VHH binders against DNA-(apurinic or apyrimidinic site) endonuclease (APE1L). Designs and how they scored, part 2

Target 1, 364 residues: DNA-(apurinic or apyrimidinic site) endonuclease (APE1L), of Arabidopsis thaliana (Mouse-ear cress) (q5xf07)
Amino acid sequence: MKRFFKPIEKENSPAAKKPCLSPEKRDGDGDGVEEEKNQNEPSKFMTWNANSFLLRVKNDWSQFSKFVSDFDPDVIAIQEVRMPAAGGKGKPKNHEELSDDTKVLREEKQILTRALSSPPFGNYGVWWSLADSKYAGTALLVKKCFKPRKVYFNLDKLASKHEPDGRVILAEFETFRLLNTYSPNNGWKDEENAFQRRRKWDKRIVEFLNKTSDKPLIWCGDLNVSHEEIDVSHPEFFATAKLNGYVPPNKEDCGQPGFTPSERGRFGATIKEGRLVDAYRYLHKEQEMESGFSWSGNPIGKYRGKRMRIDYFLVSEQLKDRIVSCKMHGRGIELEGFHGSDHCPVTLELSKPSSEMEQNQVSN

## First folded at step 15 (VHH; from r3 with Y101W W103Y)

Design z3
Fold by ESMFold2, look of step 21:
Structure z3 (fold): chain B 364 residues (1-364), chain A 118 residues (1-118)
Amino acid sequence: as target 1 above (364 residues)
Amino acid sequence: QVQLVESGGGVVQPGRSLRLSCAASGFTFSSYWMGWYRQAPGKQRELVAAIDSSGGSTDYADSVKGRFTISRDNSKNTMYLQMNSLKPEDTAVYYCAREYWGYRFDYWGQGTQVTVSS
């Protein structure tokens, strides 16, 4: 509450039809205040590593805009914004604002701002969590009729702290939390401090899950890990992958970043300890070679056709009966549905809560 | 700050050659795969050629195979694209890119225009 993140304002709106249901306050009658809040919460979500969001806006925006118009998400979680935070010419750093410190950065900020002011995005408030350079960063877009009660930019829920590299946006709604993360890549060698950084991140996630168990969680983003063999297109290829022949000293760290035994084991333990459900895998028990992966390797070179599921919706177990769909919108090996990124959008749709279903959320 | 700067673009006649360079700074160039992308107006960006960190392994899009050669000089932090037998359909902005962790590209240059016209 102490700091308010201001969404990007729209001045030139064609007065478009409202795409969502607005909360309504009834005048002077009754004591039914509690019921209205549950009915005005998001139920349609998208996560997308846009790699880089600026480049998608410049080069690939019309198709993505149509996808957003058609799916009509209530929340859009973006990873790899790759725009630097404001401040750096004697001005205070502000990791929630896009930099305009140079003419080039000012023009790039204007490009993003104009795109997000245009339909269908004009009805969304925007939160940025940015790095000090064109690296990493996340964004969260939420339809204005579903404004979150609080937004944090770190796993510790501290109002004055920003996660390094802008990897976290945590939005608190009345009955659930939404966590958008860009997990650090494990890397190929620990001498770049990558393995230790990933282990520390995974530990901090578990601590967060334990600390925030008072509400259901929807955790989405690029988690930079494929859980099981079914989550990669070529398990042997990824399990034996090496950077220029390098072999880490610990066999549990061998293989493709995101598919090492150590990462997979920690991810499984995290899901179990957090009592989370992998929404896609909950609905899809068999591998889907056409559309079962969220990331595709470089279409030129040895990674052509090599694909991984590393973008997720993980939801609290108490939400499992509300999962209507969870889809990866890319298909094949030619990057259809990727909208210019090496990741495709992933969507989650939840049914509306029922007061009887919510009270009777007990397994038989 | 990672920086990639392309150069060597221009206007050439069909059948001629052109050599692009990509100067890299702000990272250990010899540790990364690199690639060349191109984008014609109104079309999706496509990866043209890729080269591993040592220069020992290369791959090419079918449309340029046999005509284009990717190379690198790790002592100069520079990647090259030799483009022979150029055709009008090679007209595009050409970008160099750095591969991140063996399965994604995370940094891009500003691009250099190549125009092949009669």
Scores: ipSAE 0.000, ipTM 0.279, lowest interface PAE 15.1, mean pLDDT 82
Fold by OpenDDE, look of step 21:
Structure z3 (fold): chain B 364 residues (1-364), chain A 118 residues (1-118)
Amino acid sequence: as target 1 above (364 residues)
Amino acid sequence: QVQLVESGGGVVQPGRSLRLSCAASGFTFSSYWMGWYRQAPGKQRELVAAIDSSGGSTDYADSVKGRFTISRDNSKNTMYLQMNSLKPEDTAVYYCAREYWGYRFDYWGQGTQVTVSS
């Protein structure tokens, strides 16, 4: 006997329209709405050269996911994604989209998409800047609650062209800009072209920094340069590093790529010209041998124990007083905390803008 | 053109030995650090042994230390990996590689399969 429970039709009692008393226009001071808007911008940042993002998803994702969950960054900047841009043979490339042009690439895209759709990453929007092949490439993950106003994929905002190697993502927020870059490595072998490429890159960066913007900059990524001797574990080793059979044409180009006098000099000049502050070095005046480097050589062989700081957060001078923390999350010489990469995550934490600092910039 | 050709792989029982060889050509072999990588199914490729250009310095992963010996003969442009006391965990494709810098090697062979099974 299937008792058909008749749903009791609850009678819609006509709720009496209480008269909307017209709230008097209190001329509330417009200052309160601007303060609430500024409270909802990113303040926790992470940069990480993944040395193939797909490999990290396949082999190291649980550990990395835990790290991201524990730190809970608002923004994650990734370098060396090493996935090709969409666009098959004879088709225009879309450098903002992962390729699915082959069965293999489609499967790889699915793996990445699934990983990034799962906690803790499911709450992030993802932007890609990709090369034509499994080379270089960058990604930017931003919590959905902090959606950028604009995103660019070139240092020249007027250029409609995507950076060829996917080395640039520029996100504009309400009060600041965030630049994610993967700087070209000088390398040793393709030297004439590689050194020129890096010089051209550095020049383009300076040009970008000299462009007038009302918004301060957070510049992060693998910049492939150690600025000072304190930024490497073995200054003499890196200064005298040579590739057998190769003689650099200039003394300024001698040494380990990323630590040549020319690279260091250009980097220092760039920071000065751009009025940038190295957030890590700002807080850490002494060398930290255990956790002061973002890159580590292979634990086996020639570069065992050799380490460099080449991943940065550079911030405009206007933001320096907001720097709360900047950390290298790698430890030791056994790639602890590197999550399968030769680079460890670097994090930056900024304090919330104090209401008092906004008043002083409007009065000058 | 740079070429690396591995040989000497095979199927062996646990506790047995194998000797891998890598023939190098197309570059000045004696000028480079060399290494042996292995890749097990579903695992990342890992460096297991490295040797300096002269053969005077060697280094090993902890997993193979005391069991494997890397060596080279620069006169023959050949690198070797003597693998003793083989274990099932040593089952992998073994690759000869030329050191570039840091964490990276720039040239690899096609690999040779090593299978350790009862």
Scores: ipSAE 0.414, ipTM 0.767, lowest interface PAE 1.4, mean pLDDT 88

## First folded at step 16 (VHH; from p2 with W33Y Y100W)

Design j6
Fold by ESMFold2, fold request of step 20:
Structure j6 (fold): chain B 364 residues (1-364), chain A 118 residues (1-118)
Amino acid sequence: as target 1 above (364 residues)
Amino acid sequence: QVQLVESGGGVVQPGRSLRLSCAASGFTFSSYYMGWYRQAPGKQRELVAAIDSSGGSTDYADSVKGRFTISRDNSKNTMYLQMNSLKPEDTAVYYCARDWYGWRFDYWGQGTQVTVSS
């Protein structure tokens, strides 16, 4: 039992359990009164690879619902929805809508819809980017009081189609953009060009970062890579990992998917090129063995105790001084705080923007 | 489309046996680690047993060691769980799960109910 799932411990966050409200006037004490949750931009974010979202709703929903109620996020970014898009033969595909093409899919859509209509989720607008099958897919939930100006489903904002497999949702707010991605896994072999697929994805991300530098970015999601040795629990294990003894021809492609030298090097270059700050690592300079990882290996088998940080909040340097907290909510090696997934939620809190005088000086 | 279909559940008396099967399709079964999970009413999901891609290595939750045996037949794309000496605390929905290369479980079956009751 200590080796497997454990009861979820309560979150200690007294301010996380309030609904989003319109600004309210407060009398008394003159001009010093601060109103909570004015109609401002989002400042509390969560990302979670739910692996899969349908399964979490069916099997683990009370645990996740309690976490959301306690943290009270303004934005929830989900990866691995694993529900197919609507449409098919004889109808246009609609990657923004859950399929109801069969009795089973209709029932599953109803299950998801009812869950998202229930507390605490009823106060969120939902956007989907879905694949053609029960594979990959992303969702973005934003409190209705913070409606984004535009939402895109491709790294190229001029494109009309969704990114393949529904791996991208980009939300534009007045002063920043939020990017939710589910990066393709590198794989163990270059069969079906898996390594090349990941390199192409990484290149498209860099291209996006270069063309969208006009506004600060918050990039979150399952990025399927651990940056440095501090970001994994067992560096030698992951560096020498093999699928059934297979060794790729190039040394730079050897090791655990997400911890190969090639992936790590490209990730470091991407962060530098995009002038991004790794919010968790910015706040946490030393390895934290209890809670410093977002993915945990299976509690039984060769990956027991093996953990990686592959879920991130990467923010533009302009936002660096606004980072209040960035936390991974899983603990230990028995999936505590993972709410039924092999990934735990990761949260980011930002302070309010600097004063106009300070921003004017920085903007000049 | 990945599919995992469990069968073999039912209602049995304590001390009896059941054999669960998981028929897999839509992927190269022999390339994946597999496992059995269970979830009892009001309880957290529990990984019960896991097996590597060849069937050469297995592992079990302490609560079932010596009573349950996981196996697979890669020629039939099927995984099994032999459950002996069943106890009331084994009552749960049992799920077949695919492990992506021994790295993470990413697909689940619809589940099969096992009820152990006098």
Scores: ipSAE 0.011, ipTM 0.447, lowest interface PAE 9.2, mean pLDDT 83
Fold by ESMFold2, fold request of step 20:
Structure j6 (fold): chain B 364 residues (1-364), chain A 118 residues (1-118)
Amino acid sequence: as target 1 above (364 residues)
Amino acid sequence: QVQLVESGGGVVQPGRSLRLSCAASGFTFSSYYMGWYRQAPGKQRELVAAIDSSGGSTDYADSVKGRFTISRDNSKNTMYLQMNSLKPEDTAVYYCARDWYGWRFDYWGQGTQVTVSS
């Protein structure tokens, strides 16, 4: 038996060339008040921890490509790209560019590039934020007709350093900001300062949220924390989880990474300080056991049936009235809708802003 | 840098055996749980076998129980998958993966092809 080896399949998709909404006010440098009347910005978003993006392209791309074609997102935020940054053989590192330093890496870069040049992805611009190795990393895909005004790769716009491990992409559009993050996992033990590293990350997020900005925020990604008991399938299992019987010194650090009291408390405080709305939970007040989780344990082993919500869309309160839908697309305990990852895609859809919100004039 | 290198794949006849190896480097191998995944074209990724850090506890997918055996040699930083009584349904790319202490897998190898065909 001879078999075809095709790691990437092209699909015939209408989304590959669909006309964008009107481009008026996107290209101009006109009066600031007239630029705020521009309604040609993204309104359909997807976030997905692909764990890893390369493996998904090699092995699962047809299914994910169909999902993207059907939903037709304006923005796709990816976590766990797991491709190394360019440079490093005596050449400068470029954390925004895929490595092609070896024949293997060159072939892998070509696989990714070919997939992203094919329908439905051909109409997207791509930004990479990469680590030094096949670890972590993020990507942002934005339909070319919605090109962001600025893209940053750190939490401090004035900082000169790239964020470690490629965990941050911040895209600024004319009327809002989009933050794609891959939060570091807390771990089971505070070896090599793992708990401290997560606390420092959470603090840096709060500092970012407290900086003055006149634009609302959409913050998405794998945030590696479940907020409340409703956000996990088995609260007692996760609250009492231990690795080989190990018990951390502080009670607040006990339990499943992503569900410790300390992480949950800091996450709640972060949402409050940032005046953010958890879009999924805003729309869904009751637990949905079939589809209410974004991460799933494998169908074999001690985590069978154990699931957590750790992938989010958190939006500024100013955007609350525009939330049309927020969905997790995985179902059940057999990884349906996960497209080969241990995380499923999460989508957000916002309504278009009202023209009355753009004009606040007194009439006679 | 964490590295996982699979070897031992190939083409074999149904009913025969094959042994996969995973050479690990760049981390303290004996501190981590490990696992084997496989994926056939058009199928979802399947965790086939998992092993704790000492080798004392293992778990298997129903489709391979009794036929496959996962093991490890912490002195050589190597994990193994002994695959007996191979069936055409076992045809897949097999990946070695590092498990975050029994919770989730965070590093993967490049994979090795196993083809069971006469």
Scores: ipSAE 0.073, ipTM 0.566, lowest interface PAE 6.7, mean pLDDT 82
Fold by ESMFold2, fold request of step 20:
Structure j6 (fold): chain B 364 residues (1-364), chain A 118 residues (1-118)
Amino acid sequence: as target 1 above (364 residues)
Amino acid sequence: QVQLVESGGGVVQPGRSLRLSCAASGFTFSSYYMGWYRQAPGKQRELVAAIDSSGGSTDYADSVKGRFTISRDNSKNTMYLQMNSLKPEDTAVYYCARDWYGWRFDYWGQGTQVTVSS
């Protein structure tokens, strides 16, 4: 039997958000006051599976708003929006816009847009990538002063199709690309061919990574996989997990979704093929039992204390020397720092490019 | 589309009973663990009771153990919560939800109000 628990999370008041181009204080003989303005690209990133974003806005918004005000991210990547796309019934679907087809959906759209127009979020542009129902979906919020050159909603650079279930947002900036994904959960959705669904997704990701690009990548989101034993709190528990005694026909598909041998092997191959660095693990080579996980099981029941790292920042090797920090902001087994979700926010901070890196790039 | 519809709430005196129902549609009900949550005014939602896919294993929050009984009828796609010996502290909106391998899914109905007062 699995026990379920909803921890009690206390809400905090929102704090006023500083402008993107914050004024720099001048010292008595100061000079060089415009360093960040001249760079004009994001360097502080956050990813969060809000599970679900609508519920967090309705029930837990002050907690999350305070976190955002304190960290002051340039980019916020959200997974599990769970709002349907606009259109249908004689109109073309628009997977980039929230539905208002019913009175309830109009009200919910208004709740979301009001929240995102208020501090600290009013200084962000918002992109939605939505499913046809209250399912999956992603969002990307970017401070308005960091306008991306282009935003795509699919992995195929030759097609304009929207990726199914709104699981992809790809934003291109001057010197890098940012990919926000919500990977499908393995073995879910009526069991039939569910393992094949995850394999097809993983293959599509590898195909995307193999296409030539002149820009390094930051890939973030809920990737629904823990890479190695160090990435879960209880490797033996997760490796032998079963649902009512069910055992998949292939042993490589056995265990906790997100920790099966097949998923872990494919993830390792994906990281290698993409020449990516796992930013958290690059900085944190040993297990951090209190703060090293991004997902937590219910505080009571079979999954009490059982935790996984399944939310990532994976960055191109060209960026590895710029990684200043990568943190999971939840800790313990009582959902502290999760802001009402079963996932906690994960942040990445990059240093500014060096003059040496600028010289090398120009000379090529 | 997944739908969960709660019913059976009401106003009762302390010590009395209520039975809540959760009608499910849009998914294979018999494949999922299910749970009841409640939310009192100004508080976060909390898990009250959970039941596995067959109904053979159940679990309860300490505050309701021995007083509440969760059950399900997979032939009717319905989950139930029998609430006995109700206390004023049980006053809340009650919601049903589904779960899978420890993942919490936020498929909430509109909820049903339970009020326990003299």
Scores: ipSAE 0.201, ipTM 0.587, lowest interface PAE 3.5, mean pLDDT 82

Design j6
Fold by OpenDDE, fold request of step 20:
Structure j6 (fold): chain B 364 residues (1-364), chain A 118 residues (1-118)
Amino acid sequence: as target 1 above (364 residues)
Amino acid sequence: QVQLVESGGGVVQPGRSLRLSCAASGFTFSSYYMGWYRQAPGKQRELVAAIDSSGGSTDYADSVKGRFTISRDNSKNTMYLQMNSLKPEDTAVYYCARDWYGWRFDYWGQGTQVTVSS
């Protein structure tokens, strides 16, 4: 029985034109006290390799949401989003937008969008830097009250270019830049030029740092390198680590990816050349075995208990005196504080700029 | 479609035993590492036990070592958690999880409630 609901024609009653009372020009000579818009910039930061952001939303979102609510970061940098960019077969890819090209991807996009629209995330703007497949990718969340002036998705600051695999988001604020990166893993072998890819990446980072010295930088993310022996739980283990007995031909490339002499050396050189300060190591001079690492190995096998610090906040030397705290939020060897990832969140807190320091940067 | 279904949870007194089961479907079960997680009220989800694809290697959280045993029957696409000497601190929702890339879990069950109370 097909009951045809007839649409009731609502009669267009002519809304009476309320007379626009012409507001009298009160010529109030209000001396515009230029309220020095002390433009409140972000001061609390978080970086986290999610190892699939969708999986975290599906399986670990309550815990992560609580963490974010408790810490209340102004900026959240995410690595390894592992969502594909929009653009179906034969169409140009939009690496700034989640794919909805299939029914499954559309549903996944909806899940992510719903999660990010809910507290505590609803007050953040979201930027995506995505790969062509469920691989790598980064995201940046910034509270709407701290909207960046510009956002780039490559190291060259070109609006039309996107970094391969979605590995870069660069946000420009008034007094500083924030760089979120997911550095390529060096790999065990120079297969498919993995070592060369990493070397090229490191070189591009140095070039970027040299070109962007005009403004202080906060560089965060999974950098896939442990700088010093203190930054790993088992230095000898990582230094002598081999994949199935393979030994690279160059001694500098031997060891665990992220802990080879070559990677460590390039990272140290990058920090020096860029005049960067490792915020965590700046505050923590000694090894902290319980909470000094951002990555934890597989709970089964030889990597049980093996840990590395590979997620960083690096800040320009000009910002070093503003460092209030930098913390690894993972503890122990049982992934406490990792929120379902093999990486834990890392946080940075900066003090507000003193009114006196703002005057000296404008005069130089 | 990948499915993980936990069963065997319940309410028990301290010192008693429970056996959880996880029925897997929609994938080649024998090709994947598997694990048990638990989440207590107000706490983070934590690894309880993990098992390799063959069942030849297992690992446990320190809090459950000597009390819990993880096992699998690949012919039945089922993983088990034998929980002995249960304590009130073991009260949690227990989740079955599939590991895709060696410590990268990609699918989870809905969980089964375990309550240990006097």
Scores: ipSAE 0.017, ipTM 0.398, lowest interface PAE 6.2, mean pLDDT 87
Fold by OpenDDE, fold request of step 20:
Structure j6 (fold): chain B 364 residues (1-364), chain A 118 residues (1-118)
Amino acid sequence: as target 1 above (364 residues)
Amino acid sequence: QVQLVESGGGVVQPGRSLRLSCAASGFTFSSYYMGWYRQAPGKQRELVAAIDSSGGSTDYADSVKGRFTISRDNSKNTMYLQMNSLKPEDTAVYYCARDWYGWRFDYWGQGTQVTVSS
């Protein structure tokens, strides 16, 4: 028996046209309150080489979370994420997304996602720049209220291009750019063209700086170089350091990676050419033996007590007067304040732009 | 996948000995430096001992020198920590770790609890 359920035609009752009383054009001289769109931009920054972000989440997250809660950065730049980009075997890689291509990687992604979704991190947007394997990589966390206008993952500002090994994130805000980099380590030997790789990197940075001079820059990250003798705990040790007695053919390449004359010279030239100010050194003219270094050697062996400043905030000269503070948060030789890494967090605080400085940038 | 599995932890009285083991898999064990870390409650994780790839060179934290011995058997993909003359201050979770580069450790086990109490 085919029960024909007749669809009840809901009668469209004609909603009465309430007469649009044309409100009289009172010619009120609306003094255009220029809504000062005081678009608040980030002013508190942190950079940190995590030496595996997953390990920090698994082993050191409570301490790091407390640090972030206490400092309350607007931006967090992370280096050495060491997570692979999405894209399984035979598939194109997405270097902006954590891999979930295997069961293990999926679980690891879930751990990271959960950690970053929890306080104090839940109010941040997250950008990834990842390598093809558990190597290098960077991340950028920005409070959601300070959303960048654009984000790039290379020095060429190409949306379709990704920097090898995930070493670059560039965020564009209205009045400045933020560059997060993990510079390649020079290495001890010119094996696999490591020295040439670093030289090429430094050249590309200079080219980037020349092309991006139209807007102030905040450049942060692990730059894998100590600029001056004051930036290392033991200058003689680092200058004469050798790997298993190996001596590079060129004297300029001798010493600890990150402290060779060649690396130091190129870094100094880069700062000068880019008209950059080392924010930490700008405020701290003397060596601070307890807290003046961002990297600390292994507490066991020849590097015990050996420390280097290799994590930076470099700012355009135009921003130098806005520098309020720049701090290394590591202390001593026992990795205090390093949150499980061999690098400590470095922080930068900038003052708010004075209303007078905004007018001068619009007039030039 | 790199795996490190610690074993041999337990509860012991002061002055006693324990031997920890770390079984390694998912990488060429004999090619890497290895180490032991420990983390006591409310303290930072600290390196206890390290060993080169061959087992010919070892190093120790000052707090454990003369009491602890790190060793490895590359044929078994296993690292050991012999802990003698244990003290209450040695109470911690002990972790096996693999060296990444230049005494930087990148992989950790789940840890094994060592408790030294009267």
Scores: ipSAE 0.013, ipTM 0.321, lowest interface PAE 8.7, mean pLDDT 87
Fold by OpenDDE, look of step 16:
Structure j6 (fold): chain B 364 residues (1-364), chain A 118 residues (1-118)
Amino acid sequence: as target 1 above (364 residues)
Amino acid sequence: QVQLVESGGGVVQPGRSLRLSCAASGFTFSSYYMGWYRQAPGKQRELVAAIDSSGGSTDYADSVKGRFTISRDNSKNTMYLQMNSLKPEDTAVYYCARDWYGWRFDYWGQGTQVTVSS
C-alpha cells in the first residue's frame, strides 16, 4: 500500500521590504568620546599541572569543569599535557598541533577537542606546546575576548623554534607578558644529565628575564622547585631524601629533587635578578599546612602526607601592588581539590590597572 | 619512548585469581619504582600497590593487603600483580605506572579491565 507523502505547499508569504529610511546626517558635534579603549586585559589566572591532560578529560573532567566555571579564569596554563605533536614517521613535527597520526591518537585528539569545545572551555582559544611523545607538554587557554598579540613557544622569542618537550608558552599582551613553563625536574642518579639540564634551564630563564625587562611579566607553571623550608611540609624529610644506593657527588645536590640547596639557591637568585615577586608568598607569610602546597605525594609509601609548593605565580615587582589574591586550591593529604592530579590548581587575581599608573608608564 | 603495556585482565567470578603483567620499555626498568593503580567507574584513581626498584620492598592499599602481591622481574622488564580472592569491589581498570624516583608516578599504561562478577 503506497502511502502518498502529501507535498506540503510552500506558502510564498511576500516578506514586505521595510524601506531603509536613510538616517539624516545630523551634523552633531562629535564630542570625540575617546572611547576609553578599556584595554580589557586578563586579570584572573590559573596554572595547573594536569599529569596527563587526556586522563583528566577522561576521568576528572566534570569536577575540573565545575572548578573552572566557578573561578572563571581569563587564562588557564596547563603543564604535563603528555600528548604527542603532530607529524608521522619521516615528516617534520608540528609541536603546536595534537597528533592524529594513528587511529588511537586521532581518537584521543577528538576527545580533547570535544572537551575543549564544550562549556566552559568553548570560550577559550587554545595553544599547544607539545613533545614528540606522550611526555611533558604545555597548553595555554585564553578567553577569546583577551586574544594575545603574539604567542611564542620558546624562551628565545624565535618564531621558528620550539622549546624541547613543549615546556614553554609565552603570550604577549598589551601591557604584560605571560610565561607558562613546565620546568625540567632535576632528577636523581639515572639521568646523568638531569642536573646539567636543570642548570642549563635555570640559566636560560635568567637570560630570558634579562632580555624581557621592557615589559612586566607573569611567570607561572610547575617550576619543580620549592624555594624555602616553609614551602615544604617536611623540611628535614626532603632535605635528607636519598635514592637508594646513590649519593650525589656534591653536597649542594643532596636531597629531594626540587628541594636541593643548589636548586633553591638558583631559584632565589633568579627571582632576585629578574625582580620577581612570589605572589603566593607575598600574601601568605606564614606556613599553611592545609592549603599551602601545590603538590602532594603518593598516598602509599614514604611520600604519604609529604607535600611541596612547586607551582607558582611569579610577577614582576611592577605588578606587585595589583596582586589581589593567590591561592592553592588543594587541601589536606587526600588530594582534595587536585582533580585527579598530584598537583592542585593555583590561581592569581590582579586588580585592574589604575588610570594613574597608565599615565606614568607613558611619561617614562 | 617510555611504554607501559598492561595485560592479563578479564572477567572472573568472586574468589578467583588473576595475574596482571606490565611490559615496560624505553627506560631503564630496574632503576625505577613501579606501581599499579586502579580506577573503578565513578571513582577516583587509587594506588593499589607499589614496588621498589629491586623488588625488595612493597606497599599495598589496605583494601588489597593480604590478597594482592606486586612483583617484578627486572631481567624481563616486567612487573606483575597477582590478585587473589578477588571481590566485586576490585572491578576497575588497572594501570601500570612508573614512579619518578619515589616522588610520583609519571608514566601510565593504557590500562587493562578487570571485572569481578558472579
Scores: ipSAE 0.021, ipTM 0.453, lowest interface PAE 4.4, mean pLDDT 86

